VH-VL binders against UPF0173 metal-dependent hydrolase Caur_2542. Designs and how they scored, part 12

Target 1, 243 residues: UPF0173 metal-dependent hydrolase Caur_2542, of Chloroflexus aurantiacus (a9wi57)
Amino acid sequence: MATLGRNVTITLIGHGTFHLTTPEGRNILIDAWVDGNPVCPEPWKARVRENLAAIFVTHGHFDHIADLVDLARETGATVVCQYDMVPYLEGEGIPAAQLVGFNKGGTVTVADVRATMTTAHHSSTIYENGQIINLGTAAGYVLRFSNGFTVYHTGDTCVTMDMQIIGELYRPDLVILPIGDHFTMDPRQAAYALKLIGAKYAIPEHYGTFPILTGTPEALIEHCREFGVTTEVIALKPGESVS

## First folded at step 26 (VH-VL; from v1 with heavy chain S28T N54H)

Design w3
Fold by ESMFold2, last read:
Structure w3 (fold): chain C 243 residues (1-243), chain A 122 residues (1-122), chain B 106 residues (1-106)
Amino acid sequence: as target 1 above (243 residues)
Amino acid sequence: EVQLVQSGAEVKKPGESLRISCKGSGYTFTDYYMHWVRQAPGQGLEWMGGINPHSGDTKYNQKFQGRVTISADKSISTAYLQWSSLKASDTAMYYCARLGYDFRGPFYFDYWGQGTLVTVSS
Amino acid sequence: AIQLTQSPSSLSASVGDRVTITCSATQKVKWMHWYLQKPGQSPQLLIYLGSNRATGVPDRFSGSGSGTDFTLKISRVEAEDVGVYYCMQAWRYPYTFGQGTKVEIK
């Protein structure tokens, strides 16, 4: 397993949900598919709730928010999300004081993390009571920690030239990006995304959870060689951490 | 058009081995989990476990772990449930069921096989 | 494991009656699903993800509820509705079914 050495611990909870511990010891979550997540280890269902300071939400699909309302209400964690999600989440019973809504290009500070919302090219809806509810547009995040360590979580997306701009502006140390194919980038597209971004580390996500999501970390590594990308791929299993 | 076709009824003695099958058609077999559900005579439904037929990864109900093996041969779109040593208590109807999802969410058993009756008696 | 308890365990209804079946979970689940097993047949999906009717299921069937308490209703029972009804959760492993509700039509 690689060592980051930057006093940040990153754990794959499963699929697209990640738990991070900041240099200050603050616990944050990116997305919220936990209790209903078929690959989330049982011990982590309880551990995710322990001293949870914030939940950063990339978009409104069920595989990213299915446990969001429950987690937010149970923990009191601040929910950081696309502005258009705020009325929906408030209506679902998350207190307004827990909601930090903003939009692409903006930066907020929560749990001592400076979070900038980026583009992502994906849909963002849920289906409830016979209706499709639009939850804005999908997003990614650049998370800047107090010690300068920088994580770019792309969200669900295709590869896009915007990733080069994000790489140049923020110079992320680590990228979290999908490789599952079908609904997001496949491994070859993700390797090209890493070429555009230029980070030292990458953690693949959003693969294998549904059988149709056929991308693998091994294929990502192979295509990184194809494009001359030197980014180190850190393939976490659900429940596994790097720090 | 989705069909799950199971192998025929079996009559066995305790201690014998057995493998039953479930063939999926009308969809891409490797795109969905396949699960097994047991129904003992006169009883309700009980989930046994399932498999990702693309990766081969399995998940078992702890009650059946070590008692059965779930496997798949994706080249012929077929899932299997097998025992190395049957017991009389294994007498039941066994269903395969596809674990469904769509844009509304996961998960639910959307299609079921016709069932395989397994009778184990001395 | 999340235990699901159905009520009633059996009932006898006349054609045209309203039938209500409840399912109580020992802990919260996001979605409940409902299946009908007609005599001599495999289970078939009726209601999924709380309230969605499966393909071909008549509008007299409806599902509702949240948290730990869920309900299946048949607004006007028909003779073909005979069988055993099961609630089921696939929210958290192990997946579990209710014990079943046998519906007879008199």
Scores: ipSAE 0.755, ipTM 0.906, lowest interface PAE 1.5, mean pLDDT 94
Fold by OpenDDE, fold request of step 27:
Structure w3 (fold): chain C 243 residues (1-243), chain A 122 residues (1-122), chain B 106 residues (1-106)
Amino acid sequence: as target 1 above (243 residues)
Amino acid sequence: EVQLVQSGAEVKKPGESLRISCKGSGYTFTDYYMHWVRQAPGQGLEWMGGINPHSGDTKYNQKFQGRVTISADKSISTAYLQWSSLKASDTAMYYCARLGYDFRGPFYFDYWGQGTLVTVSS
Amino acid sequence: AIQLTQSPSSLSASVGDRVTITCSATQKVKWMHWYLQKPGQSPQLLIYLGSNRATGVPDRFSGSGSGTDFTLKISRVEAEDVGVYYCMQAWRYPYTFGQGTKVEIK
């Protein structure tokens, strides 16, 4: 397993949910599917709730926000999301004081993390009471930590040239990106995304949780070779961490 | 059409081992979780656990953890439920059920096998 | 575990009657599912994700509810609707079922 040496601990909780510990010791989540997540390790169901400072939400699909309201209410964590979600989340019982809504291109500072919302090509909806509710559009994040470490989470998305812009503007050290196919990039697309971004490390996500998500880290690595990408792929299992 | 066909009824004694099977057809077997649900005589439904046939990953109801093993052979589109040592209390109808999903929300059992009756008595 | 309690546990109706079955959860569930187990048969999906009828399910069946309270309704019960109805959640592990509601026809 790779050693980042950047005093930031990244743990795959499962599917598209990640737990990070900042240099200041703050705990943050990217998205929130925990309790009903088929691959979430049992011990982490409690651990994610410990001293949780913030939750960065990429989009509104259930497999990313299933536990968002509960976690936010239980922990008091700041919920960072696209503004379109704010009214909905407030209606779901998250106090307004905990909600930080902004939009793509914007930057906020939460839990000592400078977070820029990025574009992602994907939908953002929730099914409720027999209808699809629009929650804006899918997004990613560039998370800049106080020590200069930069993580780019692409969000659920297909490959896009916008990723090159992110790569050039922020020079992320590590990329988190989906490879599961069907609903997001397949491994080949993801490999090309890595080519565009130019990061040293990559953590694949959003595969295997649903059987139909057939992409694999091995396939990603093979396609990286295809495109001459030298990014080191860190294939975390749920519950595993890299620091 | 989607079909789940289970193995035949079993009559066993306490302490014996058993493996029952569920064969899926009419769909891509590896695209869906397969779960097991039991029903004791005259009782309701009880979830036991399931498997991702593609990866082999399993999830169990804690009540049955260590007592049963769920497995799958994707080459023949078959899931299994097995006991190393049966108890009288294992007497029940056992159903395999495909765990369905769509973009609107997660899991529900959309197709069920015909059931396998397991009788355990001394 | 999320406990699901159905009401009533049993009922007897005449053909054409309106039937209502409720399912109460010990904690919030995003979506409830309903199954019908006809006599001597396997359970079959009736309603999924709260309000969607499974393939082949007549429109006399409807599901509704949110939070902790969910309802299955049969607008005009027919003889073929006899069986045991179960609510079920797969929102949290372990997956759980209600205790069942036995529906008989007079």
Scores: ipSAE 0.909, ipTM 0.946, lowest interface PAE 0.6, mean pLDDT 96
Fold by OpenDDE, fold request of step 27:
Structure w3 (fold): chain C 243 residues (1-243), chain A 122 residues (1-122), chain B 106 residues (1-106)
Amino acid sequence: as target 1 above (243 residues)
Amino acid sequence: EVQLVQSGAEVKKPGESLRISCKGSGYTFTDYYMHWVRQAPGQGLEWMGGINPHSGDTKYNQKFQGRVTISADKSISTAYLQWSSLKASDTAMYYCARLGYDFRGPFYFDYWGQGTLVTVSS
Amino acid sequence: AIQLTQSPSSLSASVGDRVTITCSATQKVKWMHWYLQKPGQSPQLLIYLGSNRATGVPDRFSGSGSGTDFTLKISRVEAEDVGVYYCMQAWRYPYTFGQGTKVEIK
């Protein structure tokens, strides 16, 4: 297993939810599907709530925000999201003081992390009271830590040339990207994404939690060979970490 | 049309082994979890466990873990529930049920088999 | 495990009556569903995710609630609505059902 050696711990909670510990010892989440997540280990359902400083939300689909409101209210964590989502979250009972809304291309500093919202080709809507509610558009994040370590979470997305821009602008050390197919990139598309980004490490996500999400890390690795990608794929199981 | 067709009723003795089946049709079998729910005579519903037919990964109710095995043969769109050694307390109606999902959310049993009655007595 | 308690356990109504069934959970549940098992039949999905009617379910059925308290309502009960109604949570393992509510017609 690869070691980062950058005093940042990344843990897969399950599906598309990740827990990170910053160099300062702050805990942050990327998205929030925990309690109802079928692959989330039981001990982590409690652990994610410990000293949670922030939750970075990529988009509004249920498999990413099912626990968002409850976690935010229970922990007081700052919720970082696209500006369009702020009124909805306020309506769900999250205090305005806990909400940091911004938009793609913008950068905010939360929990000592410089977070830049990136584009992602995907939707961000929910169904409530017989209506589709627009929560903006799907997004990713470039997370820059105080020690120079940089993580690029693509969000749910197809492959896009925008990923090359992110690769060149921020030179991420590690990328988190979906490989499940059907609703996001398949492994081959993800491999090409890695080619564009040029990161040293990659963590695949958003596969296997539903039977229809058939992509595999093995397939990703195979297609990386196809494209001459040398990125090291770190296939975390739920509850596993890399540091 | 989605259909789940289960194998016929079984009459067994304690200690005997048994495998019952559930065949799915009218949909892509490997795109949905298949679960088993039992109902003892005159009692309510009880979740036993489920399987990802694509990967073969299973989840069990701890109450039944180690006593039953859930499996699937995706080549014939069939899920199985089996015992190595039946007990009288295993007497019940057994249902297979597809775990559905849509844009609104996941994990509801949208289709059920007709049930398989298993009677275990000396 | 999350325990679900339905109320009442049984009821008898006349055709056209309003029927209300409640389901209380021992902890917060986000994904609650309702099923009907008619006499001699398999369970069938009525309401999923708290308030969504399954395909083919008449609009006289409705679901509501959040947190620990959920409700199924039949605005005008019909003879064909006879059976046992179950709430079920799929929020945490193990999945659990309420004890059931038997609905009869006078």
Scores: ipSAE 0.943, ipTM 0.964, lowest interface PAE 0.4, mean pLDDT 97
Fold by OpenDDE, fold request of step 27:
Structure w3 (fold): chain C 243 residues (1-243), chain A 122 residues (1-122), chain B 106 residues (1-106)
Amino acid sequence: as target 1 above (243 residues)
Amino acid sequence: EVQLVQSGAEVKKPGESLRISCKGSGYTFTDYYMHWVRQAPGQGLEWMGGINPHSGDTKYNQKFQGRVTISADKSISTAYLQWSSLKASDTAMYYCARLGYDFRGPFYFDYWGQGTLVTVSS
Amino acid sequence: AIQLTQSPSSLSASVGDRVTITCSATQKVKWMHWYLQKPGQSPQLLIYLGSNRATGVPDRFSGSGSGTDFTLKISRVEAEDVGVYYCMQAWRYPYTFGQGTKVEIK
């Protein structure tokens, strides 16, 4: 296991789903593609359900929320999401008391984490009953833990100058960002994103789960060199953790 | 037009090795998983496993784990299913199938090969 | 493994009849699909993700259901609909199929 020394454990569940344990021992998820996730290790399908306190949802695409409703209902975890999604999730049977809806720029405190929703250039819609349903817009999160450790999850997105704002405003220690191409940044774009953000660590995500997602951590590292980025890339495999 | 074309019928004896092929065309071969599905004579469909043709990563049904190998040569848009040692019980029709996806969701077999009949008998 | 049980295993219908096939799973499944294997042919996708008709599939075919129970319906069966129908889940590994429902025309 890689060591950050910040008493926060980050585990890649698969694709764009992450499990985190806070300094207080709270378990949280970023997005929720678990049971149906083809790269999620079998033991983690059960483990994510253990004492799950919250699920932070970046956007409504199936590869991020396929297990959201089931996990929320099974665990009672607080679902944190863009507030456009709240009525839909209520309709899916998640109790209102479990739903925390807010919007970009806003900050909520859930599971002892100060979470600020950030911009992401991407869509957030579902297909149901022959219609595309708008669930708001794609988002990221700045997660600030009680010990000062700060994680910036960019969400699914292209590279944007907004990332520099996040870098300067919140000074994240670690960035989680997509590198898979086609639907999100490719590795070169991601490397430039890291240049803008200026974080010490980065965890690439959203690659390899589908064959079309061709980006690789190796390519990311190479392009980091291109841009003079000194961020340490931590390429987690599903089931692997850093703390 | 998407097409999956499989190799011809095989007649083998127990203990022999075999590799059958499935060539994809009409789409970017490396953009989709390719899977293999077996159908024993007079029986239903049984999933065997699949491969990411881009990365070479594979997933197997544990029932067939260690007995078969799924591979791909992306340079010729071809997936393979092979046995090192055939058994009589391997007699079946073998289908390759593309695992499709769209905005609605993933992991349905949207295109199938014509099948390869493998007969294993003494 | 998730087991899928179809009902009935076989049926005989007259042209124009309504046909209903059910698929029951041993646990909740989110991604269920339906295939038709016509005599002497490869399986073909009919319904994907529970209720979406594949390209070229007539609107007399429909899929519904959630959780553990799924249904395929043919509103007016035609002679060309003869074959074996399979439900299939792609929610968990290993992917599994129902045992099949053989549909014949009287």
Scores: ipSAE 0.943, ipTM 0.964, lowest interface PAE 0.4, mean pLDDT 97

